VHH binders against 1-(5-phosphoribosyl)-5-[(5-phosphoribosylamino)methylideneamino] imidazole-4-carboxamide isomerase 1 (hisA1). Designs and how they scored, part 8

Target 1, 247 residues: 1-(5-phosphoribosyl)-5-[(5-phosphoribosylamino)methylideneamino] imidazole-4-carboxamide isomerase 1 (hisA1), of Ruegeria sp. (q1ght0)
Amino acid sequence: MMIYPTMELLDGRCVTLDKGNLDAPMIWHVDPVETAKGFAEAGAEWMHLTDFNALQGDSSNQDLVEELIRTAGLPIQLGGGIRSREQAEFWIEKGVGRVVIGTMAAYDPAAVAELAKYYPDQVVLAVDVWQGQVMTEGWRKSGAWTPEAFVKAFGNAPFAGILVTDIDSDMSDLDAQLGLISGLAEQAHSPVIASGVVRSKDDISRLKYLPNISGALVGRALFNKTITLEEAMETAQPNPEPVAEFL
Short names: E, the ipSAE of ESMFold2; O, the ipSAE of OpenDDE; V2, 0.75 times the mean of E and O plus 0.25 times the DockQ between their complexes.

## First folded at step 1 (VHH)

Design g14 (framework vhh_gocatamig_d2; at its last look DockQ between E and O 0.02; V2 from the best seeds 0.00; counts 0 for: pae O 10.6 > 2, placed apart)
Fold by ESMFold2, look of step 2:
Structure g14 (fold): chain B 247 residues (1-247), chain A 119 residues (1-119)
Amino acid sequence: as target 1 above (247 residues)
Amino acid sequence: EVQLVESGGGLVQPGGSLTLSCAASGFTFSYYALAWYRQAPGKKRELVAGISSGGSTVYMDSVKGRFTISRDNAKNSVYLQMNSLRAEDTAVYYCAKIWEYGTSPFDYWGQGTLVTVSS
């Protein structure tokens, strides 16, 4: 299972948002460029990068993101504010490895499927789930897609990955989150990547026992030092040792 | 710094009307969906009406034809026109900013405004 060390940017800083609160981000006092180089040095094959300013239509991180693309030493999977083919192509031309597309996929699934076809292995579908429904047009509504139906609607579109986040408000329902992700992984035609699930290496161990999970994002746990990237990757290694789990 | 400030609640008789307003600041208003939710005492919070950044609207079944959501991007405001009010509409009404993008999962809520419908 692949580990994606994950960096989230707000106003040029590595952050974690508590419940989407942009006014009081948890700021990690590290340099983003040096941190990304550290991901490469530790042996990560990819990193995930979210630009929270771009999500709000603010391009103030653009120079930093371009520098990360040039200098981090590993390919970057970029999300934030990518709403059109032109925007996706802008970042691809700048050398980003993959673009992550969520809301546009809900608005115009055919356009996103075509984009994935035109740029094989460079488009990641984001599936954000709230209370069992795919978030569409920024809210939950009656009759919205189930996650399973949403993924199925894209058929055989050649996404580089399907990034699944259960965005219900806390992590206390880990079993429900893992059930959702596992169900999507069983029916998907593209690799499924789990997001928002990893708090510790025990969570990584649980994920790798799920069939067809290709990877997991690890962000906050790296920055708060709960696990190292090396530990995360070691724990995620395929073909696990046949040893009984304690607890 | 996101702020959502609801106003316009109050006591009204069945069959009456109220207009709720929500003044927003601290984000680019036109890029986001806005919604009204309500919570009656002892009940779960529920979506009443939503309006996307592109102007698409959704309503819960019990308010269709009676309530109208609208937005004024020049004033950074979202409104809920409530007509033909019924006792079951009694609740605290909350304005919400809804994230439209897959890496920003959490809604922002105001403090709410109380609507009481009674004879």
Scores: ipSAE 0.010, ipTM 0.259, lowest interface PAE 9.9, mean pLDDT 81
Fold by OpenDDE, look of step 2:
Structure g14 (fold): chain B 247 residues (1-247), chain A 119 residues (1-119)
Amino acid sequence: as target 1 above (247 residues)
Amino acid sequence: EVQLVESGGGLVQPGGSLTLSCAASGFTFSYYALAWYRQAPGKKRELVAGISSGGSTVYMDSVKGRFTISRDNAKNSVYLQMNSLRAEDTAVYYCAKIWEYGTSPFDYWGQGTLVTVSS
């Protein structure tokens, strides 16, 4: 399983939000660019980047994001406010590895599917789930889609991945969350990336045994030093099959 | 090397106005929040105003409506427009690179500029 070290930006700072609450972010006192470089140095193959300003229609982080793309040393999977083909193409042209599409996908699935076809391996479908419904607008609005119906609507669109987030992850039963993600993964034709479920090494250990999960985002746990990126990556490695010891 | 250089301080009468400037270098200016702090004689240094990289602002209560913090990313500068100055505004004003409002600067302060409000 691949670990995606995750950085979330608000007003140029690394932050962690509780259930998307922008009013009281946990601010991490680290340089975003240096942090990203650190991810690369640690051996991460990808990093996930969320721009919370962009989610609100604010482009104030644009220069920082461009700098990150240019200097991080690893490809970036970028989410935040990408709600049109033009916006997606803008970032793709800037050299982003992948664009994460959420809200647009809910409103215009056909357009997103087409986008995925045009840019194979560069579009990630975001599925944010709260109480059985797909959420949009940066976790502020409930959609009309069930997660299953949402994924199904895209058929065999060549997404680079499907990012599944359970918004209740901070307070809900981990087993239930894993069940949801696993269930969606079974229906998906693209690699599924689990979001919001990693709090410790133990969570990674649990995830790696789930079928059809290709990766997991790790954010808060890295910043609060609950786990190092190296430890996370090591933990995510498949365990060798137990060798039967014959007495 | 990070550098913050304040300017614009001086003597002003109560009710007067003054604009402080801070020229920053040695870091990607647009990525970071900046703030003005002040330290009056015998008092602790306190946050006066802060501005995020995205332009969000915060003010201490006593300066709200009188002071305005702004930034010019093209000039790597942050400003503090101070209107309706009061005697209690007398202090050395410091420019700071910050990570979070209301906290001590992450790593760097300027040398400060003295603002004296006196009749």
Scores: ipSAE 0.006, ipTM 0.251, lowest interface PAE 10.6, mean pLDDT 87
Fold by ESMFold2-Fast, scan of step 1:
Structure g14 (fold): chain B 247 residues (1-247), chain A 119 residues (1-119)
Amino acid sequence: as target 1 above (247 residues)
Amino acid sequence: EVQLVESGGGLVQPGGSLTLSCAASGFTFSYYALAWYRQAPGKKRELVAGISSGGSTVYMDSVKGRFTISRDNAKNSVYLQMNSLRAEDTAVYYCAKIWEYGTSPFDYWGQGTLVTVSS
């Protein structure tokens, strides 16, 4: 399972949001470029980058994101504000490894599927979950798709991955969170990347036992020093081949 | 500062028409998907219609063929044309800037405009 060290940007600073709340970000007083280089030096194969200003139509982080793509020393999976083919192609041309598409998928699933076909293994489909429902159209259970129905709607489109984010990341019930992700992964034709789940090494260990979980985002736990990136990657290593079939 | 201001609500008889407008400021309008939601008395808020930055639309089943969502990027406005109105369409209608992954769905709503379909 791959660990994606995760950086979130707001006004040029590394931040962490509580349940997605932009009104009260936790600001980390570190340099984004040096932090990303640190991820590469630790041996990370990929990093995840979210631009919260871009979500609001604010391009003020664009130069910083371009610098990160050029200088971090590892491929970047970029999310935040990518809502058209033109915007996706802009970042792909700038050298980003993958683009993360979220809200656009709900309103134009055919265009997103076509984008994935045109750029195979470079498009990630984001699936936000809140109270057991996909947050594609609204925050109410009555109007939202289930995670399973949402994934099924995209069929065999060649996504690099499906990023499943539990917006209720502060929930204490890890079993409920893992059940949701596991159910989605059973239906998915693309690898699933878990987000909002890793608080400690124990969370990584439990994710390893879920089928079709290809990776996990680790953000807050790295910035608050609960776990080092090296420890996260070591914990995520594959289990030895089972011998049951030789008995 | 993100602002969404709805207008155009009112009292209409069944079978009548209304056009709702939402004027937006504080963000790059052409970049975002926008939606109309409604909340009827005693009911939960529900998506009525959405429009992507590229113009693709989505509608709830009960309004398909009756309602049309559109946008005017030059005026930073989104519209909901409502035809063949029914008593069940009575609700406060809200304009929303669609959020993206990892953020709160509650942050960018207008104050609402009341639509009453009754004699």
Scores: ipSAE 0.069, ipTM 0.423, lowest interface PAE 4.8, mean pLDDT 81
ESMFold2 (binder alone), look of step 2: mean pLDDT 80; pTM 0.809

Design g15 (framework vhh_brivekimig_d4)
Fold by ESMFold2-Fast, scan of step 1:
Structure g15 (fold): chain B 247 residues (1-247), chain A 121 residues (1-121)
Amino acid sequence: as target 1 above (247 residues)
Amino acid sequence: EVQLVESGGGVVQPGGSLRLSCAASGFTFSNYAMSWVRQAPGKGPEWVSSISWSGGSTLYADSVKGRFTISRDNSKNTLYLQMNSLRPEDTALYYCAKYDFLSGYKPFDVSSQGTLVTVSS
C-alpha cells in the first residue's frame, strides 16, 4: 500500500482543517517547500496537495503550488478548485502528476469521464461522503448520488484512483470510515485511496489487509509528529510470509 | 433570491441566556450547512458556529464552546443559536449565513440586518 504524505495549504501556510472549517485552521508553522522536499527525501513516491484558496476561487497560492511541482522532487496529486477541463489542463501543462476532481464530476460526469480518457492515469476522482450521500462544493447535500451509484456512473473510465473521504466521521469513528471505504473499494474499477483514516501506525496496519485499497493519505499525524513518514511507509509494507516449502 | 432574517437579540445581564433564530427562504435550506457569525463594536467579523445540512455535525469557536448550542429545524427552514452564560464580550450583531466549509462561500456575502445582542448590567 502506498502512503501519500498530505499537505493542505491556506494563505501560503501548511494547515489542517477540522471537517473543512476554513475559519479555524490549525497552522503548523513549517515551510511548505522544505516540507515537500522532506517527503521526497524520506522516500515517498507521491504526495497529495490540497489548495484551499483555490477551492474558494482565490489564486494566491498559484506561484507556491508551481514551485512545489517544480522543486519537491516527487510527483504531486493536486486538489482544490479544479472545476473545468481548462483548469485541469492548466495544471497538467505545469507538470502536476495528477489532478483531483470532485464537484465537476457530480455536475458533469460525462465531461469528467472524457477528461480521464484523454489524460489516462492523470485524473483522480474525489468522493466526499456525508451521511450516505456524495457531497459537492463542501458540506452541501448532493441529492442525486449515493457513493456507490456515483462511482458506478463512471464505469471503466481510466482514473488513476478514487479518493474516498468520509466527512462526517471524526477520527474516533474509525470502524465506520473503514466500512465505507472497504465497501466502496469492492465495487470500484479504479484503485481506491483512503483519506482521513490514518491517526496511527495501527490504522495503516488495518488498511493494508483490505482488498482494492491501493493507498492512504497521511496528513495530520505527520504534522503533529504522531508517526514519521518512514514509520508509515514501513508499516504499509506486506508482512514477510513464512516459507513452508523449505520444511 | 436568498433571504435570511435573524431575530431573538436583546439586552441581557451577564450570566443570562438568549435564543437566536434565523428564518431562511429562497433556497433549499435542508441542502446547506449554516453558520452564525458575529461582529462586535469596533471589531471585525468573527465566526461563531456552524451546523451541517442534517444537523448531525456541529463546530464551535473556542470562545463559545460549552456555552452556545447551534441547532436547526429543516421542516421550518429555521436555524437557532442557544446562548448560555453570556459575557460582556459576547455583545455583537449576530448574522446567519449559508456556509460551505470546502468552497468559496463567505459568511458576510449575505445582505441581512442581523440581530443585536447586548450583554450589560
Scores: ipSAE 0.007, ipTM 0.275, lowest interface PAE 9.3, mean pLDDT 82

Design g16 (framework vhh_nb_b201)
Fold by ESMFold2-Fast, scan of step 1:
Structure g16 (fold): chain B 247 residues (1-247), chain A 121 residues (1-121)
Amino acid sequence: as target 1 above (247 residues)
Amino acid sequence: QVQLQESGGGLVQAGGSLRLSCAASGRTFSSYAMGWYRQAPGKEREFVATIYSGGDTYYADSVKGRFTISRDNAKNTVYLQMNSLKPEDTAVYYCAAYLPWSQTEDEYDYWGQGTQVTVSS
């Protein structure tokens, strides 16, 4: 299972939001570029980056994100504010490893599927789940999408991954979160990446033993030093296979 | 918590104009992305327009060039200026507000009660 050290940016700073509350961000007072280089030096294969200003239509972090792409020393999976093919292509041309698409997929699933076909292994589908239903700007009061039906609507489009976030994550029902993510992983043609579930090393251990989970985002727990990136990666490693022969 | 209340709906002749308002109360309005949705009888709720806290706007193809979304953070209000109205624009119009979540792109958290727009032929 791959660990994605996760960095969230607001006004040029590394932050963590509690339930998306922009009025009271937890600011970590670290340099984003040095932090990303630290992820690469620790041996991370990928990092996840969310730009909260871009999510709100504010491009003030653009130069910083471009610097991170150039200098971090590992590929970046970028989310936040990518709502058109043109925006996605802009970031791909700047050298980002993957773009994460959420809201656009609800408005124009065909366009997002085509984007994934044109840029195979560079587009990630975001599936945000709240109370058992997919949350997007196109959310319907009747016939609301289940996560399974939403994922199925994209067919065999060659996504680099499907990023599943249970927005109810702090209800403390880890078994329900793991059940959702595991269920999607079983039916998805693309790798499933868990988001919003890793609070401690024990959560990584439980995710690791679920079938078909290919990775997990780890953000807050790294910044508040509940777990080191080294510990997260070591915990995520597969167990040794049983041997056929005995001494 | 955010409470949303729409106003400005009514009956108008085809080709006419209406301006919808959505007044928000509660916490910091300026940090929310705001959207308009509509629902005609027997149809699913459909997206109309959105405006993000930074001012970027997006429109459904069916309304692009005719409708304009704007916001006034000092008044905690979002507006939808609807020009060149057509009978097929007849629907209940809903205001929505959302905040970005950690590790998610965005989602709608609050909805208004709706305001009826009727366009006669």
Scores: ipSAE 0.000, ipTM 0.176, lowest interface PAE 15.7, mean pLDDT 81

Design h01 (framework vhh_nb_b201)
Fold by ESMFold2-Fast, scan of step 1:
Structure h01 (fold): chain B 247 residues (1-247), chain A 120 residues (1-120)
Amino acid sequence: as target 1 above (247 residues)
Amino acid sequence: QVQLQESGGGLVQAGGSLRLSCAASGFTFSSYWMGWYRQAPGKEREFVATISSGGSTYYADSVKGRFTISRDNAKNTVYLQMNSLKPEDTAVYYCAAGYEDSYLPTYDYWGQGTQVTVSS
């Protein structure tokens, strides 16, 4: 399973937002560009980048995101505020590896499926799940979609991945949450990437044994030093069974 | 009107214990994730612990094994049990409530904070 070191930006700084609180972010005293280069140096194959200003319609991080795309030394999948084809194309033309589309997909799944066809393997579908329903800005509480119906609506569109954020992974027992993720992965024509669930090495261990889960985002746990990127990547590696040599 | 009111802070000697409480009102408490954050003078606010609406708990490495977060949905209260306190735990502790959302930020609620001072 691939680990995506995750960086979140607010007002040009690396932050973590517990429960999305923009008024009281935890600001990490690190340089975003040097941090991204550190991810590449550690051997990460991809990183995830979320622009929290862009989620609010604020483009103030644009120059920094462009710098990260040019200089990080690994491909970036970019999320935050990409709500039109024009915005997606802007970032693709700037050299971003993937764009993450969330709210737009709930409003117009046909348009997003077409976007994925125009830019195969460069569009990631974001699915935020809370209490068994898809959450979107247009449907602030519970979306009009079950996660399965939402993913199925896109057919065989060539997404680079389906990014599933389980906002409340423990509302039911572990088996129910694993069933949701596995069910989505079984129905999806694209790889499934887990988001918002990795808080410790135990979470990575649980996810890597789920069928058809291709990767996981790791953000807060890296910045608060609960786990190093090297530990996360080692934990995500498959555990080959030792084979006894028969003479 | 949403309110989060912290209590239980104070002065304690190293190795001692304190229990913080956060009383919540004005929203559907049981549906929200609850968390504790702290801020020492001249430093950024840092994560301490969080508890999901379903009861799962997550801790910063610096407090894991010493602090325990819990909630009582009948009383609309979240708690932080702090054991084996160290001088470096000295900070203002803040209670927070909200939903975790990586692509559609939900504005959260924060308390005014409660001071914890650990003497050597």
Scores: ipSAE 0.000, ipTM 0.142, lowest interface PAE 10.4, mean pLDDT 80

Design h02 (framework vhh_nb_b201)
Fold by ESMFold2-Fast, scan of step 1:
Structure h02 (fold): chain B 247 residues (1-247), chain A 120 residues (1-120)
Amino acid sequence: as target 1 above (247 residues)
Amino acid sequence: QVQLQESGGGLVQAGGSLRLSCAASGFTFSDYAMGWYRQAPGKEREFVATITYGGSTYYADSVKGRFTISRDNAKNTVYLQMNSLKPEDTAVYYCAKSDWEYGTLSFDYWGQGTQVTVSS
């Protein structure tokens, strides 16, 4: 299973949100560029980058994101505020490895499926789940699609991955979270990437045994030093087969 | 520059009604969900109601059947009609512009608030 070291940006700084809320950021006093180079030096194959200013229509991080793409030394999948084909193509042409599409996919699934066909293996579909339903517009839309029906609506569009987040994770137990992700991975044609699951090495150990999960985002646990990136990657490796013991 | 301005608060007797308004500017109003939150003295800010950009409405259990959220996109205004008010509805009411994107719910702009006081 691939570990995606995850960096979240707010006002040019690395942050982690308390319970996913922009009103309560934990600000890390590290340099974003040096941190990303550290991910590459540790042997990560990909990193995940979220631009929280871009979620608000604020382009103030654009130069920093472009610098990260040029200098980090690993491919980046970028999310935050990508709500049009024009914005997605802007980042692809700047050399980003993948664009993560959330809100636009809920609003205009046909356009996002077409984008994935134009840029095969460069578009990641984000699926946010709240109380068993996909969040499609604003806050808590009733009558939203089930996660399975939503993913099915995109058919065989060639997504690089499907990024699954259970928004209820603070109130749901880990087993319910893993059940949701596993169920989607069983039905998906694209690789499934888990988000919001990894708090410790034990979470990685549980996640890696689920079939058809291709990777996991790890953010807060790296920045608060609960685990190192090397430890996370080692934990995600398949266990060696048992060796017969001679008596 | 995003601006939200609440109005319509005041003092009302239990069982009475008030209508709050929030005038918005600096963004394409029709593209965003709008919400109302409230904060009583010494308590945390709590959710009251949201209206999505598609027109769907959601309410806290404590206000369902008594409060109605609505919007007028031509006037860039969101409203909260409050009926059958109770003393426990006493709070500062805040208008918020919300956004949602993969794993993050944000209310990235808050107004100044408007005080609602319900006397017993």
Scores: ipSAE 0.015, ipTM 0.270, lowest interface PAE 7.1, mean pLDDT 82

Design h03 (framework vhh_gocatamig_d2)
Fold by ESMFold2-Fast, scan of step 1:
Structure h03 (fold): chain B 247 residues (1-247), chain A 119 residues (1-119)
Amino acid sequence: as target 1 above (247 residues)
Amino acid sequence: EVQLVESGGGLVQPGGSLTLSCAASGFTFSYYALAWYRQAPGKKRELVAGIYSGGDTVYMDSVKGRFTISRDNAKNSVYLQMNSLRAEDTAVYYCAATEYSDFRPYDYWGQGTLVTVSS
């Protein structure tokens, strides 16, 4: 299972938005570029990057994101404010490894499916689940807004991954989160990436043995040093192959 | 600390209109996705309408074309304009805000406001 060290940007700084930080993000006071290089040097294969200014239509982080893409030393999957094919193509042309599409998929599912076909393995579908239903404009039928039905609507579009967030589940209700993610992963033809699940090494251990879970985002736990990136990656590795009885 | 306060519920005739409002405090409103849920007696709570931080919206099929969700980031408020109300729209309506972080999804809930559509 792949660990995606996760960086969130606000006004050029690494932040974490936590329920306990009601009016202001936790600012980690680290250099974003050096932090991303650290992820690469630790051996991460990918990182996840969210641009919170871009979510608000503010492009002030654009130069920093371009610098991260050029200098981090690992491929980046970028989310936040990508709401058109033109914006997605802008980032792909700048060398981003993957674009994460959530809001656009709600507005224009056909265009997102076509984007995935044109850029195979470079588009990630974000699936935000509320009360067992997907937050999406593309679905119009009550009871048809399930994660499985929504993903099925995109057919065999070649997404690099499906990023699943169970918004309703309390972080203490890990079994409910794992049940949703596992059920979707069983039915999805694209790899499933878990978001909002990893609080400790134990969470990684539970995820890595579920079928068809390809990876997990790890953000706050790295910045607050609950887990090192090396520990997360080691925990996520599959068990060694059995040694033959005869050598 | 985080508070969501709904208002605008009440008794309305079939075919009538109501606007629900939700005033939010204690968080950076513009980063949050917001939604209206409803719960009728003996039924599970269901998503009625949602609005992402960027302004894109989603609706339950049975309210599409009748209800409109909107937000005003300057006023830290989200609204649900309900037109052509039907008896089956009778429910307690809840405002919810979801923390917009890839690894910290969590819902904050209001206490609800009752909408009764009298036949």
Scores: ipSAE 0.000, ipTM 0.177, lowest interface PAE 12.5, mean pLDDT 80

Design h04 (framework vhh_brivekimig_d4)
Fold by ESMFold2-Fast, scan of step 1:
Order: C-alpha cells, then structure tokens, then sequence
Structure h04 (fold): chain B 247 residues (1-247), chain A 121 residues (1-121)
C-alpha cells in the first residue's frame, strides 16, 4: 500500500482543518516547498496536495502550486476546485501527475469518464460519503447517489484511483470507515485510495490488508508528529508472503 | 476570518411562517454559493436549500419545495430563508453554510451556533 503524504494549502501556508472548518485552521509554520522536498527525500513516491483557496474559487495559490509541481521532486496528485475539463487540462499541461475531480463527476459523469479515457491514469475520482450517500456540491445532490451506484456509473474508465472519504464517521469509528472503503473497493475497477482514516500506525496496519486498496492519505498525523513518513511507509509494506513449508 | 451568524428562529404554530437571516463576513460573499442546512434533535444534518453567488439559481430539498424560499442580498452580505407553511417536522437547528465541495474534504463550517426553529402545536 502506498502512503501519500498530504499537504493542504490555505493562503500560501500548510494547514490542517478540523472537518474542513476554515474558522480555526492549524497553521504548521513550515515552508511548503521545503516540506514537499522533504517528502521526496524520505522516499515518498507520490504526494497529495489540496488547495483550499481554489476550493473557494480563489486562485491566489496558483504560482505556489506550479512551483511545487516543478521543484518537489515527486509527482503530485492535485485536488481543490477543479470543476471543468479546461481546468483539469490546465493542470495536466503544467505537469501535475494527477488531477482530483469531485463535483464535476456528479454533474456530468460521462464527461469525467471521457476525461479519464483521454488522460489515462492521470484522473482521480473523489467520492465523499455522508450517511451512506455521495456528497456533491455540499448537500445539494445528497440522496441522488449511493456510493456503489456512483462508482458503477463510471464503468471501466481508466482512473488512476478512486479517493474515498467517509465524512460523517468520527475518527473513533474506524470499523465503519473500513467497511465503506472495502465495499467500494470490491465494486471499483480502479484502485481505491483511503482518505481521512490514518491517525496512527494501527490504522495503516488494519487498512493494508483490505483487497484493492492501493494507498492512504496521511496529513495531520505527519504534521503533528504522531507518526513519521518513514514509519508510515514501513508499516504499509506488505508482510512477506507466508511460505507454506509443505506447499 | 470567515464568520456566519444566523438569526430569526423562534417558536411558531403549524402553518406559520418565519424568516431566517445569516450575516456573513470575512470573505467575498457574492463569489460563493451559500446553503441552509438543518439538524433535528437526534438526527444527522439535512441539506435544505442552496443559492448561487449571483442569486440566479436556487435548489431545494424535496421536503421543503414550494414552502421555503432562499434568497440573498449581496450588498448587505446576508443570506435569507423564508419558511412558509411550517410543519412539526421542520423543527431543527438551522445553519447557514458555505459548502465546501469538489474534493475529498466536502464539509460545512459548523463553528456557528445556528438558529433554533420550533414548530409546536
């Protein structure tokens, strides 16, 4: 299982939000570019980057994101505010490794499936779940899709991954989160990436044994030093396959 | 610093009306879609209505269609919800929310206190 060190940007700074609450961001007071280089130096194969200003229609981080793409030393999976083919193509042309699409997929699943076919392995589908329903554009489209039906709507489109977040489970309800992610991984043709699950090494240990889980995002736990990136990557490595002594 | 302050809740009889207001500050209000979300006692949050930044487009939950009207005054940075033909099942805390969408981090800002609407017979 791949660990994706996760960086979240707000007003040019690395932050962590409690349940997306912009009123009280935890600001880590680190340089984003040096932090990303640190991820690469530690041996991360990919990083995840979310631009919270872009989520709100504010492009003020654009130059910083372009700098991260050029200088981080690892490929970046970029999320936040990508709502059109033109915006997705802009970032792909700038050299981003992957673009993460959420809201656009609910409005026009056919267009997003076509985007994934045109840019194979460069598009990630974001699936945010609240009380068993796919959340799109806040609550606006809640109730229109079950997570399973939503994923099935994309058929065999060649997504780089499906990024799954269970929004309403608190961080103590890991079994419910793992059940949702495991169930979606069974329906998906693309590998599933878990988001919002990893708080400690124990969470990684439980997650790595689920079938068709390709990776997990780790953000807060890295910045608050609950776990190092090296520890996370080591824990995510599969145990050596048991060698049957008589087989 | 984003701040949302709801007001206008109260106690009304079934069939009554209330108008909720939300005073927004700390961001360019006219650039963002805004929503009303409610949470009844012992239940999870339920989306009620959304309005585009310009006010040109509105959406409503099926449970409130034809009874509630969302509107905004961008010159006053204020969001409104006109609630008519109120029913006991409309009893809830009502929150003004700037929805966060188009990513894995789809959330509402829950830092506000909300405004309580009680429909009692």
Amino acid sequence: as target 1 above (247 residues)
Amino acid sequence: EVQLVESGGGVVQPGGSLRLSCAASGFTFSSYEMSWVRQAPGKGPEWVSSISGSGGSTLYADSVKGRFTISRDNSKNTLYLQMNSLRPEDTALYYCAKPWYDSESLYFDYSSQGTLVTVSS
Scores: ipSAE 0.013, ipTM 0.214, lowest interface PAE 8.0, mean pLDDT 80

Design h05 (framework vhh_brivekimig_d4)
Fold by ESMFold2-Fast, scan of step 1:
Structure h05 (fold): chain B 247 residues (1-247), chain A 120 residues (1-120)
Amino acid sequence: as target 1 above (247 residues)
Amino acid sequence: EVQLVESGGGVVQPGGSLRLSCAASGFTFSDYYMSWVRQAPGKGPEWVSSISSSGSTILYADSVKGRFTISRDNSKNTLYLQMNSLRPEDTALYYCARDSYEFGTPLDYSSQGTLVTVSS
């Protein structure tokens, strides 16, 4: 299972949000570029980057994101504010490894499936779940999309991954989060990446045994020093199964 | 910095019409899907309609299909809701919302809303 060290940007700074509260971010007093280089130096194969200003239509982080793409030393999976094919292509041309698409996919699944076919293995589908519904489009009516129906609507489109976030599960309710993620992974044709699950090494140990879970984002736990990136990556490695003899 | 200001609400008789407007500022309006959401007295919020950034994709709640029309003018940064054949059950505070829920972050913004009352 791949560990994605995760950086979230707000006003040029690394932050962590509690359930999306932009008005009271936890600000980490670290340099974003040096932090990303640290991820590469630790041996991470990919990193995840979310631009919260871009989610709000604010391009003030654009130069910083471009610098991260050029200098971090590992491929970046970028999310935040990508709402058109032209915006996705802009970032792909800038050298981003993958673009993460959420809101656009909920409203125009055909366009996003087409984008994934044109850029195979470079598009990640974001599936944000709240009260059993996909919440990529804001305040949609009850029953607009179940996670299963939403993922199924894309058929065999060649997504690099499906990034699953359970918004309303308490961060301490790991069993509920694992239930959602494993249920979607059983139905998905693309690999599933878990988001918002890893608080400690024990959470990684539980995730790595679930089928079709290709990776997990780790953000807060790295910034608050609960776990090092090296420890996370080591814990995510498969344990060799002992050979058993059956008579 | 993001601002959404609704207007056009009022009191109307059943079968009447109203046109709501939402003036947007502080972001690139043409990049965003926009929605109308309403909250009836004593009820939770109900999604009404959404429109894509270009206007090519439009969605309606079943309760308003055929009666309401969503539209936008990207040159004026304005979202509209034309409400026809109004019913007492359409009585609600109507909110304009910028649609964005990605990476576990609810980023919808709406102003104070505009009140629509359908009564005899």
Scores: ipSAE 0.012, ipTM 0.360, lowest interface PAE 8.4, mean pLDDT 82

